# VH-VL binders against Cysteine desulfuration protein SufE (sufE), part 27

Target 1, 144 residues: Cysteine desulfuration protein SufE (sufE), of Wigglesworthia glossinidia brevipalpis (q8d2j8)
Amino acid sequence: MNKFIKKINFIKNFSSCENWEEKYLYIIELGNKLSPFPEKFRKNSNLIPGCQNDSWIYLIYENTKKIKFYGDSNSLIVKGLIAIIFILHEDLKLSEILTFDVKPYFNKLSLTNYLTPSRVQGLSSISKFIKKSARCLLIKEKIL
Short names: E, the ipSAE of ESMFold2; O, the ipSAE of OpenDDE; V2, 0.75 times the mean of E and O plus 0.25 times the DockQ between their complexes.

## First folded at step 22 (VH-VL; framework fv_cilgavimab)

Design j5 (from r3 with light chain S99T; at its last fold request DockQ between E and O 0.85; V2 from the best seeds 0.00; counts 0 for: pae E 2.7 > 2)
Fold by OpenDDE, fold request of step 24:
Structure j5 (fold): chain C 144 residues (1-144), chain A 121 residues (1-121), chain B 112 residues (1-112)
Amino acid sequence: as target 1 above (144 residues)
Amino acid sequence: EVQLVESGGGLVKPGGSLRLSCAASGFKFSYVWMHWVRQAPGKGLEWVGYIRSKVDGGKTDYAAPVKGRFTISRDDSKNTLYLQMNSLKTEDTAVYYCTREYYLSGYFDYWGQGTLVTVSS
Amino acid sequence: DIVMTQSPDSLAVSLGERATINCKSSQSVLYSYNNRNYLAWYQQKPGQPPKLLMYWASTRESGVPDRFSGSGSGAEFTLTISSLQAEDVAIYYCQQYYTTPTFGGGTKVEIK
């Protein structure tokens, strides 16, 4: 499972980067920290539409009410971006994911200031996919 | 200091082939998208194509006029970008620049000096 | 592809005077998500490669003199040289990178 830095510390670290190049490198670093993606989850149903590279996301809702995030991509950069999104969802309840907006954080981090529109759209697609997955889990758990 | 140095240009006949090289230094080449841009004599700039970094999938894309004839590749171990040009046409005559995309931004912050390719019968 | 159109094709300006170059895109290059214009300006002096002057429409690249400024949004942009210097003689190109990169036709700036 992913063992990322805490969200608050991530925000501080990312914001302390002097320029986009440093942020870019940090993203790559985060991509390398993404937990291995179980092959059994590499299905079309978990394929994120709209990404420039094939990317997969799968959520597991445990009995402890903890959410495990799995992500992968053929792009290490995208893996890093997935990692960021996972970090931002830290400690959220499953129900809270449905209303969680990543955009304010992206703005705060200036994450989307240098990325091409297609890449930004990819980020949005990832976020949407996570929400969709969360909704499905809520239904499965008879919470929603 | 970031440097890009093109080489391999020259005179070729229509239908011929030529391979250009771009030697990069002063930055982590393997992390960066690289592009080729050409400029016909007395004309403007024309995007030719790009190759993504390996960390971003390493895919390529090309402008319509060169698609199917040109191939962009890279050797990260040598910090070198390549442009293989096949089936050359007279309209391919141009100075060819390699240029660095600034880390997925889409704009080009460094350019090589260019190498001239002349296609003539 | 987004078509970029520059005007004028050539411009002669006296030393110390203002030079204004216009660039239009066939569609907006303003991204609503981040409110950024994906537009760059390049300077190409004779016998030299292009040099980045401006990105995000109005942000000067490091080392670019203050007399250079970019303005505009959406589909209309302007590069202004407030006080033309001799070393500013060049061809200037706009480029959009909202989608697959395309360049304007260039504007040749000369001294009157």
Scores: ipSAE 0.878, ipTM 0.946, lowest interface PAE 0.5, mean pLDDT 96
Fold by ESMFold2, look of step 22:
Structure j5 (fold): chain C 144 residues (1-144), chain A 121 residues (1-121), chain B 112 residues (1-112)
Amino acid sequence: as target 1 above (144 residues)
Amino acid sequence: EVQLVESGGGLVKPGGSLRLSCAASGFKFSYVWMHWVRQAPGKGLEWVGYIRSKVDGGKTDYAAPVKGRFTISRDDSKNTLYLQMNSLKTEDTAVYYCTREYYLSGYFDYWGQGTLVTVSS
Amino acid sequence: DIVMTQSPDSLAVSLGERATINCKSSQSVLYSYNNRNYLAWYQQKPGQPPKLLMYWASTRESGVPDRFSGSGSGAEFTLTISSLQAEDVAIYYCQQYYTTPTFGGGTKVEIK
């Protein structure tokens, strides 16, 4: 429903933040722009393992084989981190998602420099789950 | 300016209960993890526990010596942090500080003045 | 839990002289992913609450005089006051925030 912010605009806006507090608030704002998570997909199979907060991700093909990303969390900050990771996957095909490395972007943006190790682990879990979800979608595509 | 003001300290007998309050102002309280840290007379600082921000789901965690006896809660409409202390022991005697964690970074950038809790027969 | 050990317990320093406070952690608080040391320093003046001085081992909090500096990495850290002033009389605490927060035992700094 709600449009993603283009990667270029995200990088510009995040870079214009003066400090970690401004970046923190912007992360929450990005989470609020995610499309509503369809309740029919709020299942245990779509829960991200290893997160201290309940968080869900679901990938689905739309017409023209464009991939739609759904994400939600009972934590607004985690929901915002999910949104950032979705922005980084903008316009990637399924094969590209499977090989995409988010770590260089996290380093370039200094996104993790202000987080405890446990919270950085949470970002890794999100990225790992997106790849799992992409592999599952590939299997469904080949069967159906 | 950021301000944290504790209240509710006092003298209580072992086995008793006490509730501390921390009034917060000058920042968006609902976005911040809040912690309690205590200091026994003439001793160092000891972490007691935290409550996550409303934005981050609001869960709590506690240091082993107080787990099961102390409960941290918050009322974001009143910008107030609470510490409910039950089954108090003499070793709980301390000045209790509320403190703010800087936006998920893990360190404490603002502290209250503290409130003294004395547990004594 | 990570045990934090400070030395010395007490330090007497003449005005204008250097004060050096050491802090050792029972395991490294350096996170290789982001190359950050999860260590903070606090100042507690007599009759007052603690006040943040430094974080990430060497980053000075806003408003802290530049005579305060932090150094070290991994498991060993130092807080240095290059020229002690009268207002620096306090107890200084290190704290790790790599995991569950723990504090050093404190170092009392006094004027000789």
Scores: ipSAE 0.560, ipTM 0.845, lowest interface PAE 2.0, mean pLDDT 89
ESMFold2 (binder alone), look of step 22: mean pLDDT 94; pTM 0.955
OpenDDE, look of step 22: ipSAE 0.835; ipTM 0.932
ESMFold2, fold request of step 24: ipSAE 0.429, 0.453, 0.459; ipTM 0.814, 0.814, 0.821
ESMFold2 (binder alone), fold request of step 24: mean pLDDT 94, 94, 94; pTM 0.955, 0.951, 0.954
OpenDDE, fold request of step 24: ipSAE 0.875, 0.872; ipTM 0.945, 0.943

Design j6 (from r3 with light chain T100H; at its last look DockQ between E and O 0.87; V2 from the best seeds 0.00; counts 0 for: pae E 2.2 > 2)
Fold by ESMFold2, look of step 22:
Structure j6 (fold): chain C 144 residues (1-144), chain A 121 residues (1-121), chain B 112 residues (1-112)
Amino acid sequence: as target 1 above (144 residues)
Amino acid sequence: EVQLVESGGGLVKPGGSLRLSCAASGFKFSYVWMHWVRQAPGKGLEWVGYIRSKVDGGKTDYAAPVKGRFTISRDDSKNTLYLQMNSLKTEDTAVYYCTREYYLSGYFDYWGQGTLVTVSS
Amino acid sequence: DIVMTQSPDSLAVSLGERATINCKSSQSVLYSYNNRNYLAWYQQKPGQPPKLLMYWASTRESGVPDRFSGSGSGAEFTLTISSLQAEDVAIYYCQQYYSHPTFGGGTKVEIK
């Protein structure tokens, strides 16, 4: 089965948007589809540093040891950008998340071509924080 | 059809206050960042400040000459942008434009006609 | 803040001839990450608000005639009107949006 069906559909849908306005609205739509962020994990340790909006990410193993991504932001556009980054990490193992580079996908989608430099830096902060979270999970796994 | 209409300009003495309004129509006002830009008579354009869209957190920022004196706010239920101007100085005399930022891109695609603020004794 | 400098302050050009407006920034407005120049051009006719002409240095806004073109990169930019028309009489402003917006001082274009 194609493990990238959701990722493939996202790339197709995003690339088919006629202009930046359509892409902007689609990003917000994706953010609205994120699972609710558990309030018990809304702590400073899960805040993304270097993001101009209050944004949280939390990674945890599900019962089957599949990785669940939680994300939220007080900005709907940032929440949507988090959702995109989660889609790009679909079905990756922890070790694969550590080496995954989102920049080629951002370039392919022309996602950053419409954003100011400070907003692009916010995207990089999201990706960096996911890697940090994955490293923490991997370290706990190796210790146990 | 996108429309931006400013109002509330007038004559005020130094140290006084004014509140400007900008009525918006023809787009999802809550989705866009709104800016104020001013133009002194016979002079160029000067950025005053912005308020972020509600979907991007609603925060404000200001140019140094007006920081602490001017406050930008918005009422999305009325599709209206506001500029509260306090402690006005003669150098604040200008036509004030409201303008919208094209979806986080940083440039301004629609402008209002402007409203004149004159600060004079 | 990034200082934007336009030249000339005013320009007189015969109908149908080329008008060239220069804009320089105190810092590069080219972002190497996405290879975009954060530079816009606005037209302001007498008694009217500014109107967007160009963004990303060289992309025309919808409805802008193709006689308008933008060029340049980094810190030096040019707006060109290839065949000046009567309705092009205006003041032209460049604006950077790499950071907090700043505008050039304007260039007044008139028919000679």
Scores: ipSAE 0.513, ipTM 0.829, lowest interface PAE 2.2, mean pLDDT 89
Fold by OpenDDE, look of step 22:
Structure j6 (fold): chain C 144 residues (1-144), chain A 121 residues (1-121), chain B 112 residues (1-112)
Amino acid sequence: as target 1 above (144 residues)
Amino acid sequence: EVQLVESGGGLVKPGGSLRLSCAASGFKFSYVWMHWVRQAPGKGLEWVGYIRSKVDGGKTDYAAPVKGRFTISRDDSKNTLYLQMNSLKTEDTAVYYCTREYYLSGYFDYWGQGTLVTVSS
Amino acid sequence: DIVMTQSPDSLAVSLGERATINCKSSQSVLYSYNNRNYLAWYQQKPGQPPKLLMYWASTRESGVPDRFSGSGSGAEFTLTISSLQAEDVAIYYCQQYYSHPTFGGGTKVEIK
């Protein structure tokens, strides 16, 4: 399982960074904390469209009603961005993921203030993909 | 202190080849996208291409005028950026600058002094 | 590619007077998601490489004097030198980084 810092602590840490360079390095650090991505999940169906680099996300819904997030990318920085998005989604129910908006957090963190539009679009793509995955899980579990 | 120092410029004939180098220091080179920008004599700035950091996939992209002829590479162990120029044309004559992109922002905060490449018969 | 057009090509201004440089993009470089203009300004003195002056259209790079200011949004931008100094003689370039980077043609600022 991903060994992520709690969302509240992440926000504090990220906000304490002095400049974008420090934030950038922290993002990379977070990427390195992603759980190994199971190769069996490395399928085209799990490939995130619109990312600057090949990236994959897969969600597992356990009987405990917990969601396991798996993510990987050929880019370590993208891995970090995936990690951030995973952190923001912590403790959310599948149904909550469908309506969860990451933008307020991105704004609060000034995460998108130093990224090119294409990179920001990548973040949006990741978020959309997670929502799509959550929807699929809800259908599969006959919750919807 | 961030420093970028280009080298390798010189006189070449059309159709010739030349490799430029850019030595970087004062920052974690391996984490940064690097670009080449050129300036023909008495003319403006023209983007040539970039190479991504390894941590961001290490991919390259090029401006249309140089695509297929120029290759950007990097050796992170040496903190060095390269520009391999093949099939050079007279219109490639320019001062070539290496420049650092500020951590995926898209703008260039540090530039080298440039190295002159002259393509002439 | 986004085409950047600067005006005027050259500008002669008396010492202590205001210099105004305009830059237009063929399309907006304002990103609605973060409401930021992906526009930078550079200064290039004779025999020197370009130097970053401004980014996000109006944010001064560290060390840049207060007499330099950037304004504008969308597709029209302005670099203003409120009181031209001798050391400000240079060619100034705007650059968009909304997409693949492109530069304006430059504006040569001279002392009248």
Scores: ipSAE 0.831, ipTM 0.931, lowest interface PAE 0.6, mean pLDDT 95
ESMFold2 (binder alone), look of step 22: mean pLDDT 94; pTM 0.952

## First folded at step 23 (VH-VL; framework fv_cilgavimab)

Design i1 (from j5 with heavy chain G106A; at its last look DockQ between E and O 0.81; V2 from the best seeds 0.00; counts 0 for: pae E 2.4 > 2)
Fold by OpenDDE, look of step 23:
Structure i1 (fold): chain C 144 residues (1-144), chain A 121 residues (1-121), chain B 112 residues (1-112)
Amino acid sequence: as target 1 above (144 residues)
Amino acid sequence: EVQLVESGGGLVKPGGSLRLSCAASGFKFSYVWMHWVRQAPGKGLEWVGYIRSKVDGGKTDYAAPVKGRFTISRDDSKNTLYLQMNSLKTEDTAVYYCTREYYLSAYFDYWGQGTLVTVSS
Amino acid sequence: DIVMTQSPDSLAVSLGERATINCKSSQSVLYSYNNRNYLAWYQQKPGQPPKLLMYWASTRESGVPDRFSGSGSGAEFTLTISSLQAEDVAIYYCQQYYTTPTFGGGTKVEIK
């Protein structure tokens, strides 16, 4: 669905950027690769709390046990950050999402080294929201 | 080479209006948050306000002393930052600098030469 | 807003001697998540705009001489000029960008 680069290749590409400006542009590029956000999912219930910009995330659990990630934001850079988070969550089961920690990856990428505290908090909020959504899906699917 | 060039400063009476411009070059202006910082004669630096990049929502914020009177805007097609100053006060007298915020880091790596605004009767 | 306080207001130092400028923030500008201090130093020479000297408290901007160093963490910071040169005569400002930007009052460095 999302035409994202694989996690391992993303990490390599991001780490290969010569400076923060390049990383910044790459993030924006990733944001532009997000699947269109279905308007029917643009509800307050899918609005991420604590973000500086209005942002939405919605997860769909398909019968194939594949998780589809939808994200959008009024900020293109935030869209990119959402894309990164989605990339990091690739191939994870719903149950694995509940315990997945993005921080080690953020540190590895030095992503948080160049962000304001509010931006970092935004990333954290997105991650938490994904976990919450995953938990709801697990309950809905009677897995929990 | 990154360049920021302010213009539009001058003498204005209290209650008057003035619009400053900042012409940017040498970088992708449309992707960068821009700030105004002013410095009263013989005084320190005072943050005035900022405007986010359009790709980041284009929102603005202002220091309390200028809120409601000053408006920051930008024309990305012209690589120009603006500061509309209304209801000017004598305490607004200062050199006004435009400066860019280094991408999402919030420190100011480049500054213009500044333009002097004098508010006097 | 975070209040930044610099000391001293003015400093006269002989050529070749050490100049030390202090900056205090009303609250910590160290973010625990990334262990970074959101603190910058600027140099403003007479008749010129401010120039970025240091960011992240201790990282020198490109082109800044090695005699300039930044130290400190949390709410206490120091800018040091190890050997004052004539061209270093300026007013120095600290600035936090942990929240809405605020500047210190500045420290005027002169030659004794």
Scores: ipSAE 0.774, ipTM 0.920, lowest interface PAE 0.7, mean pLDDT 95
Fold by ESMFold2, look of step 23:
Structure i1 (fold): chain C 144 residues (1-144), chain A 121 residues (1-121), chain B 112 residues (1-112)
Amino acid sequence: as target 1 above (144 residues)
Amino acid sequence: EVQLVESGGGLVKPGGSLRLSCAASGFKFSYVWMHWVRQAPGKGLEWVGYIRSKVDGGKTDYAAPVKGRFTISRDDSKNTLYLQMNSLKTEDTAVYYCTREYYLSAYFDYWGQGTLVTVSS
Amino acid sequence: DIVMTQSPDSLAVSLGERATINCKSSQSVLYSYNNRNYLAWYQQKPGQPPKLLMYWASTRESGVPDRFSGSGSGAEFTLTISSLQAEDVAIYYCQQYYTTPTFGGGTKVEIK
C-alpha cells in the first residue's frame, strides 16, 4: 500500500471539509470504518491511561512484515480520532513509529485547533500509548 | 435554524426541587455536548455544568456550588436536555439558559431564551 | 478556576466613536500546542439572552458586523467596536474555555 498516496488522499479529503462541523462528522465516519476490536484484547493492559473515554489500542504482527493496528473507544468521536492516527502511521516500521510525531499533522489538518487543552491531552495519551505498544513489540521481535 | 427553548422555571422554597427542560431543534442533538449557564438577576453569567453527547458516553460534570444537588440528563429521542435541581438555595435564584457547545470547542454558539428560577421563603 | 476580569464595568460612547472593552484572565489562555487563545465574547442586549460574537479571541461569528473586532493574546484581550451604533447598546461578556468555563463580570456599553 502506497503510504503517501493514501495519506495524501486522506489529508486532501479532510482539508476539503468546509468547516469544523464537516470535519467532526467525517471523524465519526472514519471511526466506523475501523476493524472490529478483538474481544480477547479488550483488557485493562490495553486500556489507554489518561483518557476520559475508555479507549483501547493493540498492535500485533499480522505476518512477519506487516503490523496491524486495533483500536476502539466508548466514544465514537475518540474512535474516529484513533482511526486518523492509524492512517497517519500507515506502513511505518516499528522503529519509525517510535520517532513519529503526529502533532504537525494535527496542526496542518486543523484537527486540534477546535479542541480544549484537556481534550488534546487525552489525544496525546493515545499517541504515547502507540509508542509504548510499538516499543514492547519491538523488544519481543529482537529477543526472538 | 438552531432553536433552544427552556421551560420549567418558577417560584420554589429553599430546600425544594425543580426540573428544567430545554427543547432543541435544527441540529444533530445526539452529537453535541449541552451546557447549562445561569445568570442571577442583575448579575453576570455563571457556568452550571454539562452533559456530553451520547455518542461520547453521556457523562456529566458540574460547577462546585451545584455538585451533588443538580443533575443534568438528556433524552435524545425527544431532543430534550434536562436540569434536575434539588436542595435549592436562595443563591440558586437565576435565569437558567441551556446552550450548546460548538462541537467539542467549549464555547457556546447558541443559547435559549432562559427560564427564571426564584428560590425564596 | 481561571478568574476573568473585565474593565470598565460601564462605558458611554458617542454614536460613531470607538468603544474598547478589556478582559484579563488570571492565567494565560493561549495553548502553545495549537497556538490558539481560548477566549470568546458574547453580547447580551436588554431583555435578550447572550449571543456569541467572537471566538478564538479574534474570529467573528457569522452575521456579526465587521465593526466588531477582537485582539490580544495570552492573558489580556480587547473587544473593539470601531464605530458604535445604537443597536450595539448591550452588556458584553468575555469567557475563557481553556479549562472549566468562566465569564467576566460584563461591560455595559451605552450611547453618549
Scores: ipSAE 0.504, ipTM 0.814, lowest interface PAE 2.4, mean pLDDT 89
ESMFold2 (binder alone), look of step 23: mean pLDDT 93; pTM 0.945

Design i2 (from j5 with heavy chain G58S K59T; at its last read DockQ between E and O 0.84; V2 from the best seeds 0.00; counts 0 for: pae E 2.5 > 2)
Fold by OpenDDE, last read:
Structure i2 (fold): chain C 144 residues (1-144), chain A 121 residues (1-121), chain B 112 residues (1-112)
Amino acid sequence: as target 1 above (144 residues)
Amino acid sequence: EVQLVESGGGLVKPGGSLRLSCAASGFKFSYVWMHWVRQAPGKGLEWVGYIRSKVDGSTTDYAAPVKGRFTISRDDSKNTLYLQMNSLKTEDTAVYYCTREYYLSGYFDYWGQGTLVTVSS
Amino acid sequence: DIVMTQSPDSLAVSLGERATINCKSSQSVLYSYNNRNYLAWYQQKPGQPPKLLMYWASTRESGVPDRFSGSGSGAEFTLTISSLQAEDVAIYYCQQYYTTPTFGGGTKVEIK
């Protein structure tokens, strides 16, 4: 599905950027690595509220207990930000998503130091939406 | 090196139209939000509007005084920013600056030399 | 929109003396999430366009002399020139970029 590098390598690469411009370019690069978003999932129920650009996220919980992340946006930079969030959720169990906090990673990466408040709020909205989706899946699976 | 060069300013009568251009070089233009800021003679700086980068949807927004009359556009293939000004008013008289926003930060790290627009009967 | 107010409107300072410019915002431009002040300072010399001087309230742009310093947080900010030089004669503007950008009215700094 998504052809991302491993979380540990992403952190290394992102941290090796010399300035925000390089990080910005890397974000765009990551956006281009998002897997195609299935059109059947492009509905209002999957639209992320609070984003400056129309953005969608959908999670699939497979019988193997693996989670498939689908994301898209009218903004390539937002696609990159979605990609980062997906990378950070790498190998998490469905139940672990509910308690996972991305903020320490954002701080470590200095990701939010150069973004406007509205953009940072968008990141938060994406994270919240993923948690909401995970909760719904847990309920559906009779785990929660 | 980053460079911004405005052109197209001049004298125009009230109700007239004028199009300003800003030629950009030294950076990936299509990745950057661009803004127009104006300065009336002897006055302060006033934000006019912005256009988002291609990678961020290319949408625009404007200050209330110019909304409905001014249009910001861009041609990334030419690394050029435009400001179409219609229904010009005397209070639109100003030096118009093209400015680059530093990669979604919100502040302006580069400015052009500006081009003077004078609206007078 | 956030209203930016600068004081004084004009300031005359002797060469080598300290110049202090104040900027106030109608609401806080400090973002609690990242603890950053979305406040910039610009220098505009006569006949020239504005030049970025300071961002995030206190970070000097590359090439800016260390006699320039920014301070403050929330809704009150200060630009200080520790030892005024002849080349510092200019109008200085503060700008918030917490929301839609707005500028202060400017402070004209002259040599006494």
Scores: ipSAE 0.872, ipTM 0.944, lowest interface PAE 0.6, mean pLDDT 96
Fold by ESMFold2, look of step 23:
Structure i2 (fold): chain C 144 residues (1-144), chain A 121 residues (1-121), chain B 112 residues (1-112)
Amino acid sequence: as target 1 above (144 residues)
Amino acid sequence: EVQLVESGGGLVKPGGSLRLSCAASGFKFSYVWMHWVRQAPGKGLEWVGYIRSKVDGSTTDYAAPVKGRFTISRDDSKNTLYLQMNSLKTEDTAVYYCTREYYLSGYFDYWGQGTLVTVSS
Amino acid sequence: DIVMTQSPDSLAVSLGERATINCKSSQSVLYSYNNRNYLAWYQQKPGQPPKLLMYWASTRESGVPDRFSGSGSGAEFTLTISSLQAEDVAIYYCQQYYTTPTFGGGTKVEIK
């Protein structure tokens, strides 16, 4: 698994891009750094609803209490957007993920300033699915 | 230096077919969505459809008047956009432009010169 | 589909004078989430393809002279040419990209 870029470094790097083209290319680069998605989890229960591209997210505890985020998409730009959302959730506990709001970060970074409304709604679908996945994992944690 | 060049226009009878090409250069073609926009002689601009970037899966969408008759495709190894037009009608007579969408923003920052399609019996 | 309506259909303006082109959309094209107006303006000179002039309602594309300016928000927009020059003779189109792209009917600008 490749290490996630720290949230602070991401914000610095993204903000220093000169134009939307550079930001766009950086988004794709971030997606390429995601760990390979385990094929056994590539199933309908992990498929993000409301995305036109087939996209998957899966959250699991590693051997310790650390949360591992897996994400994939048949679109490289969507895979990069998933990576950004994972970076924004850096070091959050499951309970904190449930209340975390990505919108202030999207606004601060001007991430969505260049996207059509339907494409911004796609980002919302990713964030909502992460919360759903976190709720499911938190319930399993309490019964185990 | 972004450049778009259409070709393949001509005269065709109603019910006929044509394939238009758009040669692209000066940018990463595989990273952008491409659109077709047409303009009937003496008339305004009408959106025809798009194809998503290769990196976004190359799926398509179309305006209602052409859906089921027109097919947009791309060959990223040749940096070329295509419009296959079948079951042509006289109302399809227009100059057809290929145009680039600025990196998912929705507006069109570069246009080709256009190629004329005339559908007449 | 969002219907775009331009006025006037044609406009005759003396060299050096101000030209004003109006564009109305059937729905607001302002997205409150990012505070952007999804409106572009294009210039089409005789015998040429359209060329991007403005996006986000008021942002000039690179290489577009300062005499072109865009204003308005929501559903009503204006393109202004502050001092008309001979090379500005063209048809001007507005376009929304909030949803499926649609264009206004065009405004032909001529020298009086």
Scores: ipSAE 0.550, ipTM 0.840, lowest interface PAE 2.1, mean pLDDT 89
ESMFold2 (binder alone), look of step 23: mean pLDDT 94; pTM 0.953
OpenDDE, look of step 23: ipSAE 0.808; ipTM 0.923
ESMFold2, fold request of step 24: ipSAE 0.496, 0.498, 0.521; ipTM 0.834, 0.833, 0.834
ESMFold2 (binder alone), fold request of step 24: mean pLDDT 94, 94, 94; pTM 0.951, 0.952, 0.953
OpenDDE, fold request of step 24: ipSAE 0.865, 0.870, 0.861; ipTM 0.942, 0.943, 0.940
ESMFold2, last read: ipSAE 0.463, 0.488, 0.514; ipTM 0.820, 0.835, 0.833
ESMFold2 (binder alone), last read: mean pLDDT 94, 94, 94; pTM 0.954, 0.952, 0.952
OpenDDE, last read: ipSAE 0.860, 0.856; ipTM 0.938, 0.938

